# Designs tried in a protein design chat: VH-VL binders against q0atu2. Part 291

Target 1, 119 residues: q0atu2
Amino acid sequence: MLDKKARIRTSREYRNVFEKGKRLSGRFLIIYYVENALDNNRFGFITNKKIGMAVIRNRIKRQLRAIVREYQGQVKNKHDIVLVARAGIGKSSFEGMEKDYIAIMKKAGLFARNANKID
Below, E stands for the ipSAE of ESMFold2; O stands for the ipSAE of OpenDDE; V2 stands for 0.75 times the mean of E and O plus 0.25 times the DockQ between their complexes.

## First folded at step 14 (VH-VL)

Design yc6 (framework fv_dusigitumab; at its last look DockQ between E and O 0.71; V2 from the best seeds 0.81)
Fold by ESMFold2, look of step 14:
Structure yc6 (fold): chain C 119 residues (1-119), chain A 122 residues (1-122), chain B 111 residues (1-111)
Amino acid sequence: as target 1 above (119 residues)
Amino acid sequence: QVQLVQSGAEVKKPGASVKVSCKASGYTFTSYDINWVRQATGQGLEWMGWMNPDSGDTGYAQKFQGRVTMTRNTSISTAYMELSSLRSEDTAVYYCARDTGYDSGEFYFDYWGQGTTVTVSS
Amino acid sequence: QSVLTQPPSVSAAPGQKVTISCSGSSSNIGYNYVSWYQQLPGTAPKLLIYDNNKRPSGIPDRFSGSKSGTSATLGITGLQTGDEADYYCGTWDSSLSAGYVFGGGTKLTVL
């Protein structure tokens, strides 16, 4: 689980990331990200109703949280990061979402030190 | 099956711009990023940047920031690289290459175009 | 200038073995998987090795790769005159200026 301080919680916090942040798209995900004034990262997750029923959206959100938790120690600090699920994500696997996340985070320059994924 | 076919050689004067095309076939064009890599005569490979054909997102090497623009036309499965304010040092072969990041989370270039020679001289 | 360091040239006789090194840092080779590219004279680069040690279809097992720490190695056995080429290592660099980086290239001569 992500800690409470590692969560983007308010509409104002989300709006700040969308308005001031950078945006990169992968196959299944879009990330928005911006530097924050904290000593830590914060993550937010959005699954729109266009993705599917609530059961499907909740499963996807749980999978994305698990992915973020697995790699959060490798994310450069002081960023607010929102993951937005794309409409096609329902056809992806957990591994497909994971690879997509890794790729877009590297391209965004947000990853540093990944001992578990090299060697 | 996968093929990247680039536009022909170009000769330019200093200060001009050049736009190189790269037509993809044999795969879903919007599923893989296109990268551009150049190579001056007798020198090594120099990465210029990546472009996502689906979104149009780009990431440019710092050296080319402000001079390079990477675009695409998805209707004809074609990527473009435009380099402005050309100098003699920009004389090189320019390659497009498909990257594999979304398949594996690791970046490498599995297919390359044949290259486009750009010569900058007065 | 190249971020990854390779010897400028190597040579060996037909049938022998050669090794090409590639030295980097914790932000590139130490963090990300390494690939190798072969560039025959007058041609575009071709992928030889990906994910440190895997070969794409059509690349013979005479070509091998390995990685240890911040260094990677390409091995070529059973050298043939057709192996004369420039060889480049490449990887993603996860430093502040994130992007792809290549070694300076190694010219292989088969004597």
Scores: ipSAE 0.782, ipTM 0.907, lowest interface PAE 1.1, mean pLDDT 91
Fold by OpenDDE, look of step 14:
Structure yc6 (fold): chain C 119 residues (1-119), chain A 122 residues (1-122), chain B 111 residues (1-111)
Amino acid sequence: as target 1 above (119 residues)
Amino acid sequence: QVQLVQSGAEVKKPGASVKVSCKASGYTFTSYDINWVRQATGQGLEWMGWMNPDSGDTGYAQKFQGRVTMTRNTSISTAYMELSSLRSEDTAVYYCARDTGYDSGEFYFDYWGQGTTVTVSS
Amino acid sequence: QSVLTQPPSVSAAPGQKVTISCSGSSSNIGYNYVSWYQQLPGTAPKLLIYDNNKRPSGIPDRFSGSKSGTSATLGITGLQTGDEADYYCGTWDSSLSAGYVFGGGTKLTVL
């Protein structure tokens, strides 16, 4: 589980990311990201009803949190990042979801320049 | 079978623009990014940028920022690369290539177009 | 010139083994998987190796790849005349300007 300080929690915080941040789409994920004024990164997760029933949405959210937690140490600091699950993510394996996350984060240039290999 | 078929050779004058097309088939066009790579005569490969056919998102190499535009028409599974303000050093073979990033989390080009020769001369 | 450095040329006789080196930095080869491409004269590049050491379908096991630190190596055993081509390494660069980068290319001549 992500630390409380590593979470985007308020509607205002989410709105800020959507309004001021950049957007990139992967196969299963869309990320919105913007620099923050903190000393740490914050992550938000959105799973809408298009993903499926609540049980599925909760599963996807849990999986996304696990992925983010695993690679959080390699993400460039001082960013607010919101992950939006796309409709097709429910059909994806955990590994597929992970690879999509990695790819989109790399394209966004959000992984640390001198970070250790992630795979 | 995956195929990328590019448009024919182009001859342009300096200052003009060129738009090369790349028609994809044999796979879901919107599921893989298209990259553009060029190669000047007798020179090496030079990456120009990527384009997500689903979202239209792009990422360009710094060298081409402001001069290159990558687009797509999803209805015909075709990617486009437009390069403006052409100069003699833009004379090269331009390739489109499919990106496997979303499948592996790593980037490599598993399928390539046949290339389009663009000649810039006064 | 190129972000990744390759020897400009290598040569060997048929049946011999050759290696092509590719050197980079921590932000590219050090952090990302390396791919290799073969380009026969007058043709488009072809994927030869991906994920450092994996071969796509149709690529014979005479071709091998390896990676260590910030360097990668392409190995070709049982060299054939048909292997005469240009070879390029490539990888993603996770620097501030994220993007794909190629080596300068290596011309392989079969003597």
Scores: ipSAE 0.896, ipTM 0.949, lowest interface PAE 0.5, mean pLDDT 95
ESMFold2 (binder alone), look of step 14: mean pLDDT 93; pTM 0.952

Design yc7 (framework fv_dusigitumab; at its last look DockQ between E and O 0.67; V2 from the best seeds 0.76)
Fold by ESMFold2, look of step 14:
Structure yc7 (fold): chain C 119 residues (1-119), chain A 122 residues (1-122), chain B 111 residues (1-111)
Amino acid sequence: as target 1 above (119 residues)
Amino acid sequence: QVQLVQSGAEVKKPGASVKVSCKASGYTFTSYDINWVRQATGQGLEWMGWMNPDSGDTGYAQKFQGRVTMTRNTSISTAYMELSSLRSEDTAVYYCARDAGYDSGEFYFDYWGQGTTVTVSS
Amino acid sequence: QSVLTQPPSVSAAPGQKVTISCSGSSSNIGYNYVSWYQQLPGTAPKLLIYDNNKRPSGIPDRFSGSKSGTSATLGITGLQTGDEADYYCGTWDSSLSAGYVFGGGTKLTVL
């Protein structure tokens, strides 16, 4: 469970990440990320109807939020990051999503030793 | 049965470009990143960058940013590395390598091409 | 010099044991898993160890790996003349420009 301050909340904030941010694709996830002007990171989550029914999409969102929460202390500060679920994510395991997240966050240069801790 | 077969040796003049190919077989080409690594004569291994064949995404080592382009043609399971503005210091063997690390969330190269010798001389 | 430091050479007699060190920093070995590669003369590198201490299929158990802090070690027991090669450690570096880094390489001579 992410802290309320660590959430991307408005359509404008999401649009900013998609328009100005960098994009990297993994096996199950795409991340969009951009530096923000805050003292903290913020995360957003997108699942589209192509993934499946609402119950499946909601489960995927919960799993991705859990993954982000577990690793948030390793994320470089001052970034807005949107995770977009790819169509094939419904067939992945939690472990598969987790490993995909780790790999793409390292490739994006967003993981760092001694990053600021997020409660 | 995984195999990476690279194009043949190249001789280039300073200022030219070279494009090395790497044809993959024995696995699903789009499921694993391809990395490029070079090795000058009598020297160690130098990582150049990664390329995701599914998305076309790349990440280049700072030293090569602006001079290297990594691409692919998925219909023939082939990765490419193009290095421009060649200098004598670019004389090396260039390897493609498959990154198996997506399975673990870490990075390591489990299969390598045979290498392509690129010689840059006046 | 190279981001990861290895001794330039090591040697031992057939049947003996040798270790090869690899020293890095908190942003590479201290944060990420280490792999080792063997390069026989005139050939491409071959994966020898991954995830610090795991062997790919076909690599005999006389090759071993370990990691402690910001250092990693490759161990080779029962040395054979066919083990004469250059050995490289490698890992992801999460510092300035995220990317993969290799050690400078260690030439193993079996006397």
Scores: ipSAE 0.701, ipTM 0.892, lowest interface PAE 1.4, mean pLDDT 91
Fold by OpenDDE, look of step 14:
Structure yc7 (fold): chain C 119 residues (1-119), chain A 122 residues (1-122), chain B 111 residues (1-111)
Amino acid sequence: as target 1 above (119 residues)
Amino acid sequence: QVQLVQSGAEVKKPGASVKVSCKASGYTFTSYDINWVRQATGQGLEWMGWMNPDSGDTGYAQKFQGRVTMTRNTSISTAYMELSSLRSEDTAVYYCARDAGYDSGEFYFDYWGQGTTVTVSS
Amino acid sequence: QSVLTQPPSVSAAPGQKVTISCSGSSSNIGYNYVSWYQQLPGTAPKLLIYDNNKRPSGIPDRFSGSKSGTSATLGITGLQTGDEADYYCGTWDSSLSAGYVFGGGTKLTVL
């Protein structure tokens, strides 16, 4: 689980990202991202009813949090990033979600090399 | 059979704009990004940018920022690349290419258009 | 001039093996998978290798790719006259200005 400090938690924080941030769409994810005034990144997750039943939405949210946590060290600092799950994500594998996340983060220019990456 | 078919050769004057089209077939157009790459005569390949046909999102190489516009018409599975304020150094063959790197979280181009020659001369 | 560096030319006789190097940095080859493209004279580029070492359908196993650190290598064994072409490496660059980058290209001449 992401640390409390690494999470977008308030409606105001989410609105700020949506209003001022940039938007990029992947196959399964949409990301909104904006620079923050902090020394750390914050992540938010949105899974709406179009994704499926609550059990599915919760599963997807857990998977996305796991992905974000895994690659957290590769994300450029000082960003608020909201991940919005697209309708088709429920049919995607975990690996598929992961690759979509990686690709979209690279396209956004939010990934930076770290010493732990293995090709 | 995946195919990318580009529009015909263009001759433009300096300062003008050119819009090249790329019609895709044989696959779901909105499922793959389209990239544009150009090649001046006798020179190497130069990446220009990407366009997501589903969302319309784009990312351009810094060199072309403010001068290139990549769009699409999903109803006809066609991508467009418009380059403005043309100069002689923009003379090149322009390619559209499908990005198939999604499965690996990477980027590579597995199918290419035949190329469109754009000549900029006074 | 190109972000990725390739030798401008290589040559060998039919049946021989050639290698083409591609040198980059930590933000591109060091962080992302490398692809290789073959461009026959007067034609559009063709994907030859992707994900460092994978071959698309239709590409013979004479072509191989490898990556180590910030460098990649294309290998061609059993060289044929039809292999005479320009070869480009490419990869994503995860620097501040994210985007795809190509090598300068290598002209392969079959003697």
Scores: ipSAE 0.889, ipTM 0.947, lowest interface PAE 0.6, mean pLDDT 94
ESMFold2 (binder alone), look of step 14: mean pLDDT 93; pTM 0.957

Design yc8 (framework fv_dusigitumab; at its last look DockQ between E and O 0.85; V2 from the best seeds 0.00; counts 0 for: pae E 2.2 > 2)
Fold by ESMFold2, look of step 14:
Structure yc8 (fold): chain C 119 residues (1-119), chain A 122 residues (1-122), chain B 111 residues (1-111)
Amino acid sequence: as target 1 above (119 residues)
Amino acid sequence: QVQLVQSGAEVKKPGASVKVSCKASGYTFTSYDINWVRQATGQGLEWMGWMNPDSGDTGYAQKFQGRVTMTRNTSISTAYMELSSLRSEDTAVYYCARDIGYDSGEFYFDYWGQGTTVTVSS
Amino acid sequence: QSVLTQPPSVSAAPGQKVTISCSGSSSNIGYNYVSWYQQLPGTAPKLLIYDNNKRPSGIPDRFSGSKSGTSATLGITGLQTGDEADYYCGTWDSSLSAGYVFGGGTKLTVL
């Protein structure tokens, strides 16, 4: 799991990313990201009611947190990054979410050049 | 069957703009990015940028930043690339190509348009 | 100047084998998977190899790919005159100006 320092926790922190950050869409995810003044990255996750009932939304959040944790070492530091689940994410697999995340993070230029990736 | 059909050849003067179209069929247009690649006569392939047809998001190669605009019309499954301030060095064949990055996490171009020749001459 | 380096040409007789190299860096070939494209004279490029070593449907197993470190290799066995074409490697480059890069191309001549 992500530790407390690596989590976006307050409404103010989320608002900063949405208002000042760049936005990039994949198939199942949207990311908002902005450089921060910290020594580390912070991640936030948003699922809305359009995705489904609470059990489904909680499963999606758990899967996204696992994906972010797996690739956290590859992410360029000093960024606040919010992952917003798109309405169609409920029909995706864990692998589908993972590949979407990898593609969108590469297109955003947020992955470090020398990190290993999963085949 | 996946197909990308591009608009016809163009002849332009230096300083003008050109807009090339790429009509997609045989797949869900909004599910895959369209990339643009050009090739001058006797030269190699040169990547210009990507465009997400669902969101309209783009990423341009640094060389073309400020001169290229990639757009789409989702209702007719068509992507566009516009290159402005043309110069003779822009004479090339321009290709659209589909990438599958959001399905795979890796980028490669599985289907290509037939190419559009753009000639820039005085 | 091409970001990925390929030999400008390679040749062999029908029935023989050739390899085409593609040399890059840790931000491209080292970090990302490599694809290969075939361009027959007067035609658009065609995907030949993806994910370093996988063939799309319809590509014969005479075509193979591999990757080691920051280099990739395309192998072609049982050469036919119809294999005479330009061959390009390509991959994503994950540097600060992230984008797709191609090799300079290799002209294969079947003698």
Scores: ipSAE 0.543, ipTM 0.876, lowest interface PAE 2.2, mean pLDDT 91
Fold by OpenDDE, look of step 14:
Structure yc8 (fold): chain C 119 residues (1-119), chain A 122 residues (1-122), chain B 111 residues (1-111)
Amino acid sequence: as target 1 above (119 residues)
Amino acid sequence: QVQLVQSGAEVKKPGASVKVSCKASGYTFTSYDINWVRQATGQGLEWMGWMNPDSGDTGYAQKFQGRVTMTRNTSISTAYMELSSLRSEDTAVYYCARDIGYDSGEFYFDYWGQGTTVTVSS
Amino acid sequence: QSVLTQPPSVSAAPGQKVTISCSGSSSNIGYNYVSWYQQLPGTAPKLLIYDNNKRPSGIPDRFSGSKSGTSATLGITGLQTGDEADYYCGTWDSSLSAGYVFGGGTKLTVL
C-alpha cells in the first residue's frame, strides 16, 4: 500500500490537479500531473462505473496502486499525479496496464534519470 | 497488413509552410501514436515528435517547438505534420512511423511510411 | 551531433561478422530498451531489432542485438551483399526533455 503521505486524498487536492495539471492519455489510462510544493509525490486513482461493477473497479484500483508502488522510485519528485482508468482497462492484463503506465509516464517526462531499469 | 502511406513530394520557398499526410491502415489507428522522423540528404535520422491519434496529445522535440504541428483526422485514419517558417535546412525526407510504446512500455517504430521529400529552395 | 554515438562506417567481406556499437548515457540507453533500424539505399528505415535483442518477424537470426550499461551493439554474422545499408540505433531518452533519440548512423559496406 502507498504511504498515506503519498496519496491524494481530498477533493480539493484532486481538483487542483485537474485544473492546474497537464493531461496525457494512453490506451488504458489518462494521467493528470502537476508539480507540488512537497518533497514527495502523491498519487490519486479514479475508476468510474464505465469500467464495470464495484468488484472490477476495486480490482483495477488495486492493480494500479501496485504498479505505481513498483515504479514509485523512478518518478521525478514533487508531483501530484492522478491516474484515471479508461473504460477499456477492464479488458487489459496487468502487464498491459503496466506497459501503458510506463509509456505514458515516459512521454510525460515523469520518470527520473535512473541508473538501472527494473524491467 | 499494417501500412502507412504518405503524401507526395513538396517544393516550398523559405518562410512557407508544408503539411505532410500519413494515412494508416491495417490496424486500429487510435491505438498507437504516430511519430515523425526526418532525414536530410546524406544525413541521419532526426526525431521530430509524437502524436496520439486518440486524444490528439503531442510531444515535440525541442528543436521544433513552436514550428511543428502534428494533428490527425481519425475518420480517415490520417496523421498530419505541418512545419512552418521553412528554411533550406528543412530540406529532407520526412517519415511517419508507428509507435509501439503502449504495448511494450518501450518506444520503437515497427512500421514506417515510404517518406515524403520536402525541398526548400529560393 | 547525435545523442547516441555510432561509428560512421564499418566494412567486411561476405560471410564475415561485423559489429556496430551505439553509445549513450544513463538517461537513454541506460534506462530504456534499444532498437536498431536498417535503411537500404533509397528506402525507408526498417525495424531490425527491438527491446535490445529481439527480432521482428522476418528478420533472420544473423542479426543480433545486445545491451550493456549505456552501450548497445548490433551484430551481423554471415554477412551478405544485401546487408549493405545504413544502420541506426535508437531509444527513448528520459531526460528533462523526453523524446526519442537516434544514433548518427553507421554505413555498412560489404567488400
Scores: ipSAE 0.856, ipTM 0.937, lowest interface PAE 0.6, mean pLDDT 94
ESMFold2 (binder alone), look of step 14: mean pLDDT 93; pTM 0.953

Design yc9 (framework fv_dusigitumab; at its last look DockQ between E and O 0.61; V2 from the best seeds 0.79)
Fold by ESMFold2, look of step 14:
Structure yc9 (fold): chain C 119 residues (1-119), chain A 122 residues (1-122), chain B 111 residues (1-111)
Amino acid sequence: as target 1 above (119 residues)
Amino acid sequence: QVQLVQSGAEVKKPGASVKVSCKASGYTFTSYDINWVRQATGQGLEWMGWMNPDSGDTGYAQKFQGRVTMTRNTSISTAYMELSSLRSEDTAVYYCARDVGYDSGEFYFDYWGQGTTVTVSS
Amino acid sequence: QSVLTQPPSVSAAPGQKVTISCSGSSSNIGFNYVSWYQQLPGTAPKLLIYDNNKRPSGIPDRFSGSKSGTSATLGITGLQTGDEADYYCGTWDSSLSAGYVFGGGTKLTVL
């Protein structure tokens, strides 16, 4: 699980990312991201009703959280990042979601070696 | 069967712009990003940027930021690269290339266009 | 100068083996997988190796790749005159100004 301090929780926090952040699309995911004023990253997850029933949306959220946890050590610090699941994500495998996440995070410039130890 | 076919050679004066096209066939155009890479005569390959044909999202190499624009027309499966304020050092062969990042999580270019020669001379 | 360093040229006789090195940093080769491209005279580059050591369909197994730390190596055995080409390594660079980077290229001459 992600630490509580690494989660975007309030509507105001989400709105800030959507209003001031950059947007990048992959095959299964869209990310919105903006630099924050903290010493750490925060992640939010959105699954729209168009993706499917609540049980399906909850499964996808669990899978995305697991992916984010696995790679969180490579994410550049001081960013709020919202992952939005696209409608087709339900047909993806865990590996497919993982590769999509890696690709869009690299293209966004959010992955780096030693990201948790900024000079 | 995957093909990337580029527009023909161009000769330009300094200060002009050039727009190179890259028509894709043999695959779903919107499923893979198109990258642009150039190569001056006798020189190495230089990456210019990527473009997602589904969303229109782009990422440009810092050297070209402000001078390059990468676009597409999905109805004809065609990507475009426009470079403005041309100088003689922009004389090069310009390639489009398909990246497989969404399949792999890693970036490499599995198919390349034939190249478009752009000559900038005064 | 290129971000990734390759020797400018290498040469060997037909039937011999050569290696081509590609030296980078922790933000590129050290963090990301390496690919190699072959560019025959007058042609576009062609993917030769991906994911450090994998060959796309149609590339014979006498072409091989490896990676150690911040360096990668392309190996070619059983050299043929048709192997005369420029060879480029490439990878994603995950530094502050993220993007794709190529080596400077290596001209292979088969004598």
Scores: ipSAE 0.779, ipTM 0.906, lowest interface PAE 1.0, mean pLDDT 91
Fold by OpenDDE, look of step 14:
Structure yc9 (fold): chain C 119 residues (1-119), chain A 122 residues (1-122), chain B 111 residues (1-111)
Amino acid sequence: as target 1 above (119 residues)
Amino acid sequence: QVQLVQSGAEVKKPGASVKVSCKASGYTFTSYDINWVRQATGQGLEWMGWMNPDSGDTGYAQKFQGRVTMTRNTSISTAYMELSSLRSEDTAVYYCARDVGYDSGEFYFDYWGQGTTVTVSS
Amino acid sequence: QSVLTQPPSVSAAPGQKVTISCSGSSSNIGFNYVSWYQQLPGTAPKLLIYDNNKRPSGIPDRFSGSKSGTSATLGITGLQTGDEADYYCGTWDSSLSAGYVFGGGTKLTVL
C-alpha cells in the first residue's frame, strides 16, 4: 500500500492533474502528470467499468499500486501522476503492465537522472 | 511479416519542407511506436523522435523541436515525418523504425524502413 | 559528438574475434538496456543485439553483447567477410531530454 501522503485522494486533486498535466498513452496505461508544490510524489489510479467487473478492476488497481511502489524511489520528485488503466489491461500480465509503465515513464522523462538502473 | 515501406527520394530547396511516409504492415500498427532516425552521408545514426500511432503522442529530440512533425494515418497504417525549414545539413537518409518499448520497457528498433534519401540543395 | 562513444574503427582477419566498445553515462547505459545495430554498406540498420545480450532470431551466436556499469561491448567471433559493416550501439537516455541515443558508430573491416 502506498503511503497516504503519496496518494491522490480528492476529486479536486485529480481534476488538477487532468486540467494542468501532460498526457501520455501506453499500450495498457495512460498517465497524466504535473508538477506539484510538495516534496513528494502523489499517485492516483483510475480503473473504469470498461476494464471489467469490480473484482478485475480491484485486481488491476492493486497491481498498479504494486508497480508504482516498486519504482517510486526512481521517479522525479514533486509530481502528481495519475494512472488510467486502458481497456486491454485486463488481458495483460503483471509483467506486461510493469513494462508498459516503465516505457511510459521513460518517455515522459519522469525517472530521476541519478536513479538506480532498472535492468 | 513485419515491413516498413518508405516513400521515395526527395529533392528540396533550402527553406522548404519535406514529408516522408512510412507504411507499416504485418502487425498491429497502433501497438508499436514509430521512430525516425536519419543518417547524413558518411555519418552516424541520429535519432529524431517517436510517435505513438494509437494516441498520436510524440516526443522529439531537442535538436528538431519546432521543426519536425510526426503524424500518422491509422486507416492506412502509415506514419509521416515532416521536416520544415530545410537546410543543407538536413541532407540525409531518413529511416522509420518500429519501437518495441511497450513490450519490454526498453527501447530498441527491431524493424526498419528501407530509408528515404532527402537532398537539400540550392 | 555522440552521446555514446564508440571507437571509429576496428579490424581483424577472418576467423578472429573482435570487440566493439560503447561507453555512456549513468543516465543512458547505466540505466537502460543497450541495443546494437549492424549496417551493411548501402542498407538500413539491422537489429543485432537487444537487452544488452539477447539476439533476435536469425542472428548467429557469433554475435554477443554485454554490459557493465556505463559501458557495453559487442563481441564478434569467427569473423567473416560478410561482417564488414558499421556497428552502432543505442539506448534510451533518461536525462532531462528523454530520448534515444546512438553511438558514433564503428566501422569493422575484415582484413
Scores: ipSAE 0.907, ipTM 0.954, lowest interface PAE 0.5, mean pLDDT 95
ESMFold2 (binder alone), look of step 14: mean pLDDT 92; pTM 0.951

